# Designs tried in a protein design chat: VH-VL binders against Vacuolar sorting protein 39 (VPS39). Part 26

Target 1, 267 residues: Vacuolar sorting protein 39 (VPS39), of Arabidopsis thaliana (Mouse-ear cress) (q8l5y0r16to282)
Amino acid sequence: PARIDAVESYGSKLFAGCYDGSLRIYSPPESSASDPSELHQETYVLEKTVAGFSKKPIVAMEVLASRELLLSLSESIAFHGLPNLETVAVITKAKGANAYSWDDRRGFLCFSRQKRVCVFKHDGGGGFVEVRDYGVPDTVKSISWCGENICLGIKKEYVILNTANGTLSEVFPSGRVAPPLVISLPSGELILGKENIGVFVDQNGKLLQTERICWSEAPTSIVIQNPYAIALLPRRVEVRLLRSPYPLIQTIVLQNIRRLVKSNNAV
Short names: E, the ipSAE of ESMFold2; O, the ipSAE of OpenDDE; V2, 0.75 times the mean of E and O plus 0.25 times the DockQ between their complexes.

## First folded at step 10 (VH-VL; framework fv_benmelstobart)

Design g2 (from a11 with heavy chain S103F; at its last look DockQ between E and O 0.06; V2 from the best seeds 0.00; counts 0 for: pae O 11.4 > 2, placed apart)
Fold by ESMFold2, look of step 10:
Structure g2 (fold): chain C 267 residues (1-267), chain A 122 residues (1-122), chain B 107 residues (1-107)
Amino acid sequence: as target 1 above (267 residues)
Amino acid sequence: QITLKESGPTLVKPTQTLTLTCTVSGFSLSSYYVHWIRQPPGKALEWLGVIWSGGSTRYNAAFMSRLTITKDNSKNQVVLTMNNMDPVDTATYYCARDYYEWFGSDYYFDYWGQGTLVTVSS
Amino acid sequence: DIQMTQSPSSLSASVGDRVTITCKASQDISNYVAWYQQKPGKAPKLLIYDASNLETGVPDRFSGSGYGTDFTFTISSLQPEDIATYFCQQYDNLPLTFGQGTKLEIK
């Protein structure tokens, strides 16, 4: 069984990026979806496995629907045309990148590798041009756009990189146990992790509200799917309503790496 | 008024299980971390473990096999359970509140309980 | 585990004296150090956090400094009520660890 490290949706399909470098594509069953009287959760069926999609584990994926592209992070950052998954670009300078953030509004990509943060811009024709390259004091653990600047988790701190001049400004320390985790909200604001606690900040790293989202454990990743925040914990997935007091809606136990726990995708 | 108070037995026999209760007031256990720390007579303080606001725990590896920390947010109680007590475990046991900031806990302690001496002997 | 080596183990000084206590960490812990006062038979009280920041309500005669591995706690003018044991704590990594304490006496 191959463990799944990244999941994305495209139309009615689900893409699963696996540790062995394969990409799995799941779709809803045909006949079941045509019966309106069966208003039940439908189990997705494995449609296709693309073995050898990547030689290294697929660490992250993102569907860029407005551009008909799939972004993948493995050995490097690559872009694939949808729906056929042909490789249209590889960011050669991103070889060895460990984290990235995409700004869909501007078509900007930033990524980190080995004490560097690099910015590329999509030129609209499937190509990318380098815009900036910055030195940072240590390996970046988490990265996200915040407005036109970049929020970074480095060592045990959060900082904002000013993209105009390359200076770093402090936000606050992260946790002592869990690595820093930066998560974008649809509003463009951020959730910054401190152990099991998610703190809401604006694009300048300033506190947005005093109320926090409190997970049972420190998340390794969080996805926002309004009105829900979905956290991957070491042994569970927690789903919480993205409204104070952020009540727990569902817990999904992770038992097998090939197991897909069906959630309500139409919610 | 923020207070923490440890309660439980003051004498335990070797091999028995110690159970201590920390009763808190003036703050919510759903928002703060609580730690257990002990001080053997004439020796430095030893950190035992923490329970996070969300219920997850972290333990000092030296005690991890014998130690459980639980809580009941509605009763304002944090419970330390330590199995297989030994005379070397004789100490004053404290619970302490992790410093609160709007962005979360920082792993130093702004309020401590008064402590309870637990003696382990036959 | 990060060791915190505190010195001296005890000291005595007169009212009005400047006293200094040090802690040395076995590795770089940035400024993640707190200092506590523990009076006889009482719970510890936080005085200093982040190596140099004074906790609310703590008199200005207490101060702290240091970064990396070497940390200093100072009472600028000793008062009679300052008789206590003082100790440092690191919070850079778990397990949290403490200095053995410095027992302060008035001459």
Scores: ipSAE 0.626, ipTM 0.827, lowest interface PAE 1.8, mean pLDDT 86
Fold by OpenDDE, look of step 10:
Structure g2 (fold): chain C 267 residues (1-267), chain A 122 residues (1-122), chain B 107 residues (1-107)
Amino acid sequence: as target 1 above (267 residues)
Amino acid sequence: QITLKESGPTLVKPTQTLTLTCTVSGFSLSSYYVHWIRQPPGKALEWLGVIWSGGSTRYNAAFMSRLTITKDNSKNQVVLTMNNMDPVDTATYYCARDYYEWFGSDYYFDYWGQGTLVTVSS
Amino acid sequence: DIQMTQSPSSLSASVGDRVTITCKASQDISNYVAWYQQKPGKAPKLLIYDASNLETGVPDRFSGSGYGTDFTFTISSLQPEDIATYFCQQYDNLPLTFGQGTKLEIK
């Protein structure tokens, strides 16, 4: 079986980035495509395999629907046209990048490579221009836009990088066991993971103390589908209302789930 | 093994600046938060501020305008500077270590210095 | 700022008595409460954290409870060495704030 390291949704299709550098495209059965309003359990079928999509394992992908681009993280960060998947741009400086965050509203990409954070801007024509290059004290583990600033997980700490002046502001420790979990909200706020708790902070790293989501267990990932926050737990998915007091809406027990992907009105 | 010790002047004149040093041992300042807390004689404890492991600081708003906390990790020292001292600032000043759990730090204190009484008087 | 209203301000009890101190927060602070013991001329000593967790090395006659706004610290059987002032502290939000303290004496 093919090892899938990245998953993304594009329309009704699912993109699977594989360890061997191939991209597998899955489609729903035709019957499902004809009536998307009906919820049913179906098995997606492999439609196409794009061999050699990447020379290295595909670590992450993101569909930028507004720009008809697919972002892929592998050896570097690349942008591919949708739906044809032709390579439009490769961010050479992102070679070795381990994390990225896309700001769709502003068309900004930030990524981390070792102790560097870089910012690129989409020029609207398929090109990208470097805007900023910041040094940080240690290897970045996670990265996310938060308004005009960037939230970083560095070692065991969350910090806010002020993009205007390059200064770092510590938010709080992420912990010793779990890797940092940073979730960007459309508002510019963030949910930062700490144990089984999601802590809300603003774009400046200010804690929103009244804003806490408590999960049954520490989530490995969180997907925001307003008005819900969907968390992937070790053996189940919890759906909570993204409104105080963030009540549990649904628990879905699933076996061997590894990834959550947001789709159009679906996860 | 783990110790914190406050040092500095015990007598300060009004309007002068207080400088206290907290010397720590048994742990690294790059891994722990250090807080400054004071206690007027016979009164409750008052939190002044904190310097985080990464060097960031947070201050009690009541003192932000005249309080600065810095540190030197290599020297195992945290320094509190408080300007424009007033007799009302007479208190025992403590530095304390933040408790650090597996999933983060909580702002309660597992180790304290013995404190140093600072008297502000003419 | 979060206010921690501690009661009583002073307490006198006999050896072996059950002692109870309360702390009320001005807002919901979940379980982010610590309790300290402070003996004369000494720094505070952590006894309880997260409202109910006993710090390592602390006798089990000490306990804490509460969640939200109302918190209780209890000594199940007062001992002579327990003479001290006790403080609650919240760490839900900065600035950190303490209760006024309870001076505990033995009759």
Scores: ipSAE 0.006, ipTM 0.492, lowest interface PAE 11.4, mean pLDDT 89
ESMFold2 (binder alone), look of step 10: mean pLDDT 91; pTM 0.928

Design g3 (from a11 with heavy chain S105D, light chain D28S N93D; at its last look DockQ between E and O 0.28; V2 from the best seeds 0.00; counts 0 for: pae E 15.7 > 2)
Fold by OpenDDE, look of step 10:
Structure g3 (fold): chain C 267 residues (1-267), chain A 122 residues (1-122), chain B 107 residues (1-107)
Amino acid sequence: as target 1 above (267 residues)
Amino acid sequence: QITLKESGPTLVKPTQTLTLTCTVSGFSLSSYYVHWIRQPPGKALEWLGVIWSGGSTRYNAAFMSRLTITKDNSKNQVVLTMNNMDPVDTATYYCARDYYEWSGDDYYFDYWGQGTLVTVSS
Amino acid sequence: DIQMTQSPSSLSASVGDRVTITCKASQSISNYVAWYQQKPGKAPKLLIYDASNLETGVPDRFSGSGYGTDFTFTISSLQPEDIATYFCQQYDDLPLTFGQGTKLEIK
C-alpha cells in the first residue's frame, strides 16, 4: 500500500493523501450507517484513487466544510472543490510552504515559508487575495491563528505575530524535545505544547491558566473534541477532559498510530 | 526570595544508596526544571539529571541505571536517589534551577543550592 | 556526549589585566554556552548565557563570544574579587557538559 502522509475526514468518508501524490478516498461499510448510536468496528473500503492529485507528496489536508473546499498542502497550497475535487485555486506564493492555518470564521489563510508569513483571504467567489506578508527573524516551524494574531513556532520558541503591525512577542521556548505543537481551541485560545504539558494562552500569548494539561508523555498531536482533548502519544492515545483539572478519562493503547483526525464526533 | 537547599547524609558507605533532598522556595516546581549536578573535590562539574516541570526526567546515561529523580510539587522537594555508591561518587552535590520558567530549551542555571558534600567511605 | 575543552587550566594575571579563557566544543553547538564563576566553597554563579549575554547584575567587565565550536570568555579588567574558577557549559544537547575549569589567580 501507498504511504499515507495526510488524513482528513469528509462526511463519512476518509481522505488519504499519499506520498506518491495520489488521493485515496475510503468509505465506511454499509452496515455502519444503520445506527449512529452504536459503536461499530468498521473497516473502511477504498472507494476511489485519484492519481496525480498532487505532483508532490501531500503533507496535509483540511476540509473546509462551510466553503465546500478541500485544502491541500503539497508543493504549494491548493483548494479543491468538494465533492468533485476539482482544483479551484492554487496559492502560487505558497510554493515551498511548510505550514498553514485556516481561519474558517474569517476566511483567512496564513502560511509560512521559511522566514516569511503570508496571509490570504478568501474573496467569497472562489478566489484568494493576499492581504499581508511578514518577515520573521527565523524559520517558522509551526503556525496557527490566534484571534486576529498568529502564533508561530519560530526556531525553538513560541511567538505571537501581531498582524496589525507585524511585531513579534515571545511567549516561551518550545523546547528541544519535540517540535512546537500549537493547538487551536474553539474558544479562540491556544494550547501550546511544552514537553508533556499543554499551556493555555490567549491571542496575545498571555498565559490564561495556572493549571496545565499534563499528559503521560509528550504528545505528537492533539485533537480537540469537546469536551475532550485527545492526545496522540508514542504508544497510545490519551483522552483528557478539557476542564480543570483535566483528568484522564481514557487511555487507548494503539500501535503504529500516526494520525488523529476528528470526524463526526469521532476520532 | 529564591532558594534551593540540599539535605541528606553526608557520609555513605560503599554499595549503599544515597538519597538527597532539594528543598526549594520562592518558586514553584511545577514551573521550573530542577537539575542535579555534582562536583568531585577539585574537579569539574558533572550533570546528573533533570526533572522537568511536568515531572518528566532525563538522566545522564552514565548514571541512568542507578539514578532516580522524583519530586513533590506540594512539598517543594526534589529527591535524588543514587544506588550502589562508590568512593568515586564522593562529590559536592548541587541542585540547581533552570534559568527560565517553562524552559525546556535553555539548560543553564541561575540559582543553585549551596551544595552538600557527600563522602563515600567504608 | 559533547566535550567542552577549556583552556587554560590555570591562569595568573595582574589586577587590571585582560583575561581570556577559551572553550572548544567537540561539535557545533550554536550559541548554547554558559559561563560560570565559582569561588571556593561556593556554588557556581552564572555570568554569561547564550555565549554572549551578560546575566543580570554581572559587571560588564565580563563578556563572552563565540558561535559553533569556539567560545571565548573575557574579563576586560581583572579585579581582586574575580579570583575564582571559571567553567564553560554547553546546553545544546544532553547530557549537559562542562569544561574542565580555569583557576584564575591574581599575581
Scores: ipSAE 0.011, ipTM 0.514, lowest interface PAE 10.1, mean pLDDT 90
Fold by ESMFold2, look of step 10:
Structure g3 (fold): chain C 267 residues (1-267), chain A 122 residues (1-122), chain B 107 residues (1-107)
Amino acid sequence: as target 1 above (267 residues)
Amino acid sequence: QITLKESGPTLVKPTQTLTLTCTVSGFSLSSYYVHWIRQPPGKALEWLGVIWSGGSTRYNAAFMSRLTITKDNSKNQVVLTMNNMDPVDTATYYCARDYYEWSGDDYYFDYWGQGTLVTVSS
Amino acid sequence: DIQMTQSPSSLSASVGDRVTITCKASQSISNYVAWYQQKPGKAPKLLIYDASNLETGVPDRFSGSGYGTDFTFTISSLQPEDIATYFCQQYDDLPLTFGQGTKLEIK
């Protein structure tokens, strides 16, 4: 019954970040996980509640499996060791950050706060080192790594920030109704939202193809679970294949869902 | 070549339901928006609604209770259904493609159908 | 709903004349205005979008300007084939709305 604002998976376990700042850990029951006749009935059992995990609501989490870390976004950005959840680092400069992107290959974190984009690097231990700090012309609505550069949705436009020299290159407008939405593909390319349309661009923001992925409404978030794209719409979730012509596979009608989370074991 | 063509009845009795079909060619309905617009004789054009490339719709509030727009991408068809027709609904009905360029804004019309005059009378 | 007030409602001019038609929006709509030509018995044809951008294939004698609430459409040198009704459309907000039109005739 606790309000959950963030969900993430680690191995067979499910982490739920709650509005009260607690972290709940769920596990599948051993017998239920082995019974194929209950495929639509797999129920996770609460294993542990970590009260006081953060002072503020946990609004996002990401498991960094290759580094055995959990990233959490609440008042700031924090990193926790896995599996024990000990706090390894808190990025104090990220207090008030509204968006972030993690590049697991390089161990790079970027985040946006006010009119700034900051880059930190994991130095191998429990430390994170500030690499660069960039000024941008307005608050960032959406952010994602694209190769070694950063794609930003600012106001109603997409731009690419060159991390080597700090210059911004315009890509195209995001539209006038829906806010910008930047989504990374596993290939390193991007889907950029334009109203209810997802436009495919390469890592330089150049149009990759003329065919687009089209949702029934402008999504508020999109999660990539190859070969699927999963979009959260105002009153439903749509699942489409990431292959032309991007057919609709499933629609789930929901009330009050607020967030999608990529999972290794979920659809 | 890009074309849109409206087809359906030209004469409808009051209270009946109007169904018009817009058949498109030269572009994909999965990639472009299609609108329905009408023009009463001697009056300004009136926007009725849009079906977006993903299938969602928006309707003019003045017509929303009577209006349904659907499409079938495989048939290249967009269908307007308008219930409870009245003589004031006599108009030429157009379907039109939303002008969309890779970097452009939406909601103006680069290609229009020829229009079909629908008369509502007993 | 955003109202588009177009003037004049009709206009008569000679070949070679400069013709000017205006639209006023009931609220600021930035530059989100299109202009159309509709010849008798035919569908509208897009001439101008974003207040001032000429659509492909439209003669250079057509032009548009404006920002905010006041928009102007101009034919620099009227030709016999320009007899038509001209109207503006806003696309800043839904529902999309159109001016009442200006019927242009040649003296």
Scores: ipSAE 0.000, ipTM 0.411, lowest interface PAE 15.7, mean pLDDT 82
ESMFold2 (binder alone), look of step 10: mean pLDDT 91; pTM 0.928

Design g5 (from a11 with heavy chain Y100F E101D; at its last look DockQ between E and O 0.78; V2 from the best seeds 0.00; counts 0 for: pae O 8.6 > 2)
Fold by ESMFold2, look of step 10:
Structure g5 (fold): chain C 267 residues (1-267), chain A 122 residues (1-122), chain B 107 residues (1-107)
Amino acid sequence: as target 1 above (267 residues)
Amino acid sequence: QITLKESGPTLVKPTQTLTLTCTVSGFSLSSYYVHWIRQPPGKALEWLGVIWSGGSTRYNAAFMSRLTITKDNSKNQVVLTMNNMDPVDTATYYCARDYFDWSGSDYYFDYWGQGTLVTVSS
Amino acid sequence: DIQMTQSPSSLSASVGDRVTITCKASQDISNYVAWYQQKPGKAPKLLIYDASNLETGVPDRFSGSGYGTDFTFTISSLQPEDIATYFCQQYDNLPLTFGQGTKLEIK
């Protein structure tokens, strides 16, 4: 089994983007409707492997269900139709991109590569057209839409890129240990990471409130699934409500799986 | 009124374990970081480590094999444990609050405890 | 580890004099430097953060400057109550490190 770097769901299936560039599709077993299966962990079974889905490791994926598209980040950014995975578009200028953000309402894609931030628009007919290209002072470590503007984490600070004129306005420094992490909320507000805490700001980078969300460790990623924030930490996943005081709802400890089916030890 | 106060033994024998407690007031340990710093007599301060508001820790690599920092938010206490003490560990030990600004930079100290001198001698 | 080299190690000056203390970092640390005052037998007190910003309640005779590797702390007109040891601290990266200090005395 190949190293998995990206995971998404589509219907009842799981898509796994792998380091070798393959896409693996997993589905639940058909006969898992019985109560006897309650005593053990149910595992998805590998349904299909799409070898050569990309030439380079698949670093990120996103299912755009409203448009029936799969967005993938590997050597470049590519869009494939669902469920057949036919190639719809490849953003050639995104070769070497390290981060992206999708605005589903407007059909806008922004991505970063080297010291550039680029914006493309989906034209509705299956193509993408370049809208803007901006220079930035250093490589972007985190990127997210904030309204019609773009929030960037670069070096150890946060800035907002005005998409109309390309100017950058400073927000505040990020943490000294953890890299910048920008998360959009459905409300249009942002969470900006500062070590283990999340600071709430409006789309202009101004503080909204003094209360903040506090994780036990610095998250490597956060997914918003209202009314929850889901943070990936080094050895666990934390789930918190997106309501003050942001209580911890669940912790999922990531566990090693036994590999030797014939014997249960001998390591 | 923000205060930090170190407490614990002032004399420890070589090889023993030192346990110091920092009791804080005027701020919440669930919201701020607390650091331990020591100052050997006549020498520069040495940063030992930090415990974050969420409970995770970062330690100076020079000490991490024998250093543990824990806390109890409900008791307003941060505890330093340092194993295998040696006479070179004789120092004044401080706890300090990490400056916290929602929009600013971190990792400098706006409030310090008065410190406690720990002597390591047989 | 980032080393902070502070000079001079001691300094004697008269009331009203301008006093200057320097710290040099072993690598570029932008402006992530704080300066502290420590009076004998007391805890350190924060005076300057981010190289040049004066902490609230600190007299304006204290100032700081610098960017990159070279940092300067200045007392524009020395007062009798300024007898203390002064030291710098970098917070660009962990471990946090400190200058050895400058003992300031009134002659």
Scores: ipSAE 0.544, ipTM 0.781, lowest interface PAE 2.3, mean pLDDT 85
Fold by OpenDDE, look of step 10:
Order: C-alpha cells, then sequence, then structure tokens
Structure g5 (fold): chain C 267 residues (1-267), chain A 122 residues (1-122), chain B 107 residues (1-107)
C-alpha cells in the first residue's frame, strides 16, 4: 500500500493522506458502528481513493467540522469541502509552508514559510483573506495559536509572537534531542515539549505551573483527550492524566506506530 | 545538600563488566537527569550517557553496544554497566547532575560526584 | 559528533595576567557552551554556562563569550588558586563533547 503521511478523522471515517498525493478514505465495518460504547477490535476498510488529491505528498490534514472543511498541507495549504472534497480555496502564499495552526473559534489560519509567519482569516464565504505577515529571525519548526498570539518553535527555542506588534518574546529552549512540540489545550494553554517533559504556558509564554508532565521518552506527538494526555513515543503510547501530578495511566506497546489521531473519544 | 557519589570496583579485569553505582542525595532522580562521564588519566572528559528523569536513556554511540544506564528512583541510585572492559577504559568515572533550567540551560553539569578511578588490568 | 577544538593545550602566566582560552566548534552551536575548572584530583567545576553566564558563586574575574563556532574563556586577573585545567563543553547536540583541556600554570 501507499505510504501514509497524514491521518485525520471525519465522523466515523478516517482520511489518509499519502505520499503519492492520493487521499484514501476508510470506513469502519458495519458491525462496529452498532455500539460505539463497546471496546472492540476494528478493521477499517478502504472505501475510496481519491487519486491526484494533491500534486505533492500530503503532510498534514485537519478537519474543520464547524465549517465543513478539510485543511490539507502539501505543496501549499488548501481547503476542501466536506464531504465532497472539492477544493474550495488554496492559499497561494502558503506555497512551501511547513507548519500551520488553525484557530477554529476565530477562523484564523497561521502558517510558517521559511522565516515568515502569515495569518489568514476565513471570510465566512468560502474565502480567506490575508491579515498579517511577520518576519522572524529563523526557521520556524512549529507553530500554534496561543490566544491572540502565536507560539513558535524557532530553531531550538520557543517564542511567542505578538500578533499586534510583531514582537517576539522568548520562552525557553526546546531541548536538543527532539524537535519543538507545541500542543494546544482546550483551556487555551499550551504544552511545550522539552526532551521528555511537557511544560504548561499561557498565551504570553508564561509558565503556568511548576509541575510538568514527564514522559518516559520524548514524545513525537501528543493528543489531548480530556482528561488524558496521550503521547506517542518511539515504540509505545503513554497515557497520562492531564491533572497534577500527571500520573501514568497506561502504556500501550505498539509497533510501527506513526500517527495519533483523536476521534470520537478514541485515539 | 546536593551530593553524588560513585561506588563500585576500582579494579576490573579485561573482558569483565564494570558496574558503578551513583548514589545521590538532596534531590530526586525523578526530577533530574544524571549523566555518566569519564576521564582517562591526563586526558579529556568523555561523555558516556544520560538517564532522563523519566527513565529514558541516551548513550554515546561509541559505547552504546556495551553500555547500560539504569536507575532506581526510590533508592536514589543510578547504575552504569559497561561490558567487555579494556585497559583503554581505565579512567575516572563521574556521575553528574544536569540541572533542568526552564530559562534555557540544559546538558551542562552543576553537580558532580567526586569520581572513582577504575583501572582495567589483568 | 560536534568537535570542540580547544586552544592552547597548556598555558603559563603570571599572577595578575589576563588569560584567554579559546574553543572552536565544528559547527554552529549557538551559545550552548559551558566552561569548567578542574583541579588535580577533583571533579570539574562549572564556571560558565550558555557561553557567557557566570555560575553562581564564581568570581567575576572569570568570563566567557562567543556565539556560533568561536568561544572564548577569560580570566581577567589570574590568581594563584586558578591553577587548574579548564575545559569547554558543548551541549547543542548529543553526544555531549568536551574540549581537550587547557592546563594552566603560574610562572
Amino acid sequence: as target 1 above (267 residues)
Amino acid sequence: QITLKESGPTLVKPTQTLTLTCTVSGFSLSSYYVHWIRQPPGKALEWLGVIWSGGSTRYNAAFMSRLTITKDNSKNQVVLTMNNMDPVDTATYYCARDYFDWSGSDYYFDYWGQGTLVTVSS
Amino acid sequence: DIQMTQSPSSLSASVGDRVTITCKASQDISNYVAWYQQKPGKAPKLLIYDASNLETGVPDRFSGSGYGTDFTFTISSLQPEDIATYFCQQYDNLPLTFGQGTKLEIK
């Protein structure tokens, strides 16, 4: 099968963005749909393959349920209507973008390209308008909305970009053995990864807690499923309670796991 | 009072396994990284590996095949095991604490053990 | 691995002299450099971190500078108690690596 580089959940279906630019849609078996409250092993079945969905590998996808849009990151950032998957918009300026963050509440998109951070706003009519364009001193590795500000992983540091004036404020270094990891919390706070540790910060980059989440290894990604934080480690998944003192709840040993996706109270 | 102290055999025969224990006090191993560093007589320092607060380890690739670092947080002990010792491994072995500073400093060592000289000889 | 090339390997100076030691990284390591003092039979002691920050309790005659690949450690006025071997260390990436050391003696 084709190499899958991006995964997203849409209802009961799974979208798989592939390296060849195709989008594969998987559906659960009918028997599994009868009682979502029961834990069972499911084998999703390939429902549809949309060839040529993207000209380049699909790096990331995000379902914007409130707007019935699918965001895809590939050669650029594109928006597709759900469920028909027609292209609604393409952010031309996002060509070469390496990271993005969507603010669903406000309808804002920010993305990074080289040493630039751009902000677009959904106009409510299927279009997007450019709102801001910021220069930053180094390559952006990660990006996330943080209130009205934007948290950036630049090189090996976390910084907050003030969207009002374009000023950068340093938070702290991200560490040396893992790329920056920025996770948005439903509370509006962020978890910033440093090695095997998750640090809580507010929209201004202020440390909110003296306590931290300590994982067994540096996670490659974290999914928040309240009240749990679920971290993907190299060879396993750790589930920790997202409440002090953030105890380990479960360890799931998985082989060749690459992506975590939140879906209907499941991961 | 923060202290680290290395303990173990000071004489090891070639091909044997070295086991050193670093006993710490004044801080919790669940909160700090502990590194092992060695120094051959009259030579430079050489980083061997680290065990993170969460238990994860990283090793110098030069020693990865024969080096293991473990810890017991409840005992305040970090253990270094190095297999197939050779006279070239003769060195003073240190355990050192890496103070995790949210302000941006890491992987430098603010506290060291006194070191223990390990001689590998037949 | 990142190589830290330290210079000189040995140095002799008089009390009161300004002493300078250099360390060159094989690649850009920003300011992720520490300097240590090691006296005979003792463990290294942290003097400088982040290239230029003086560790708490360390005399202000010690200083560090540099960014990128070239780093400098300085003793503004050498004191008798400063006889030791000094090491630079990078912590930009694993494995952590040290300079070869500079043995400092007093004339």
Scores: ipSAE 0.016, ipTM 0.522, lowest interface PAE 8.6, mean pLDDT 89
ESMFold2 (binder alone), look of step 10: mean pLDDT 91; pTM 0.932

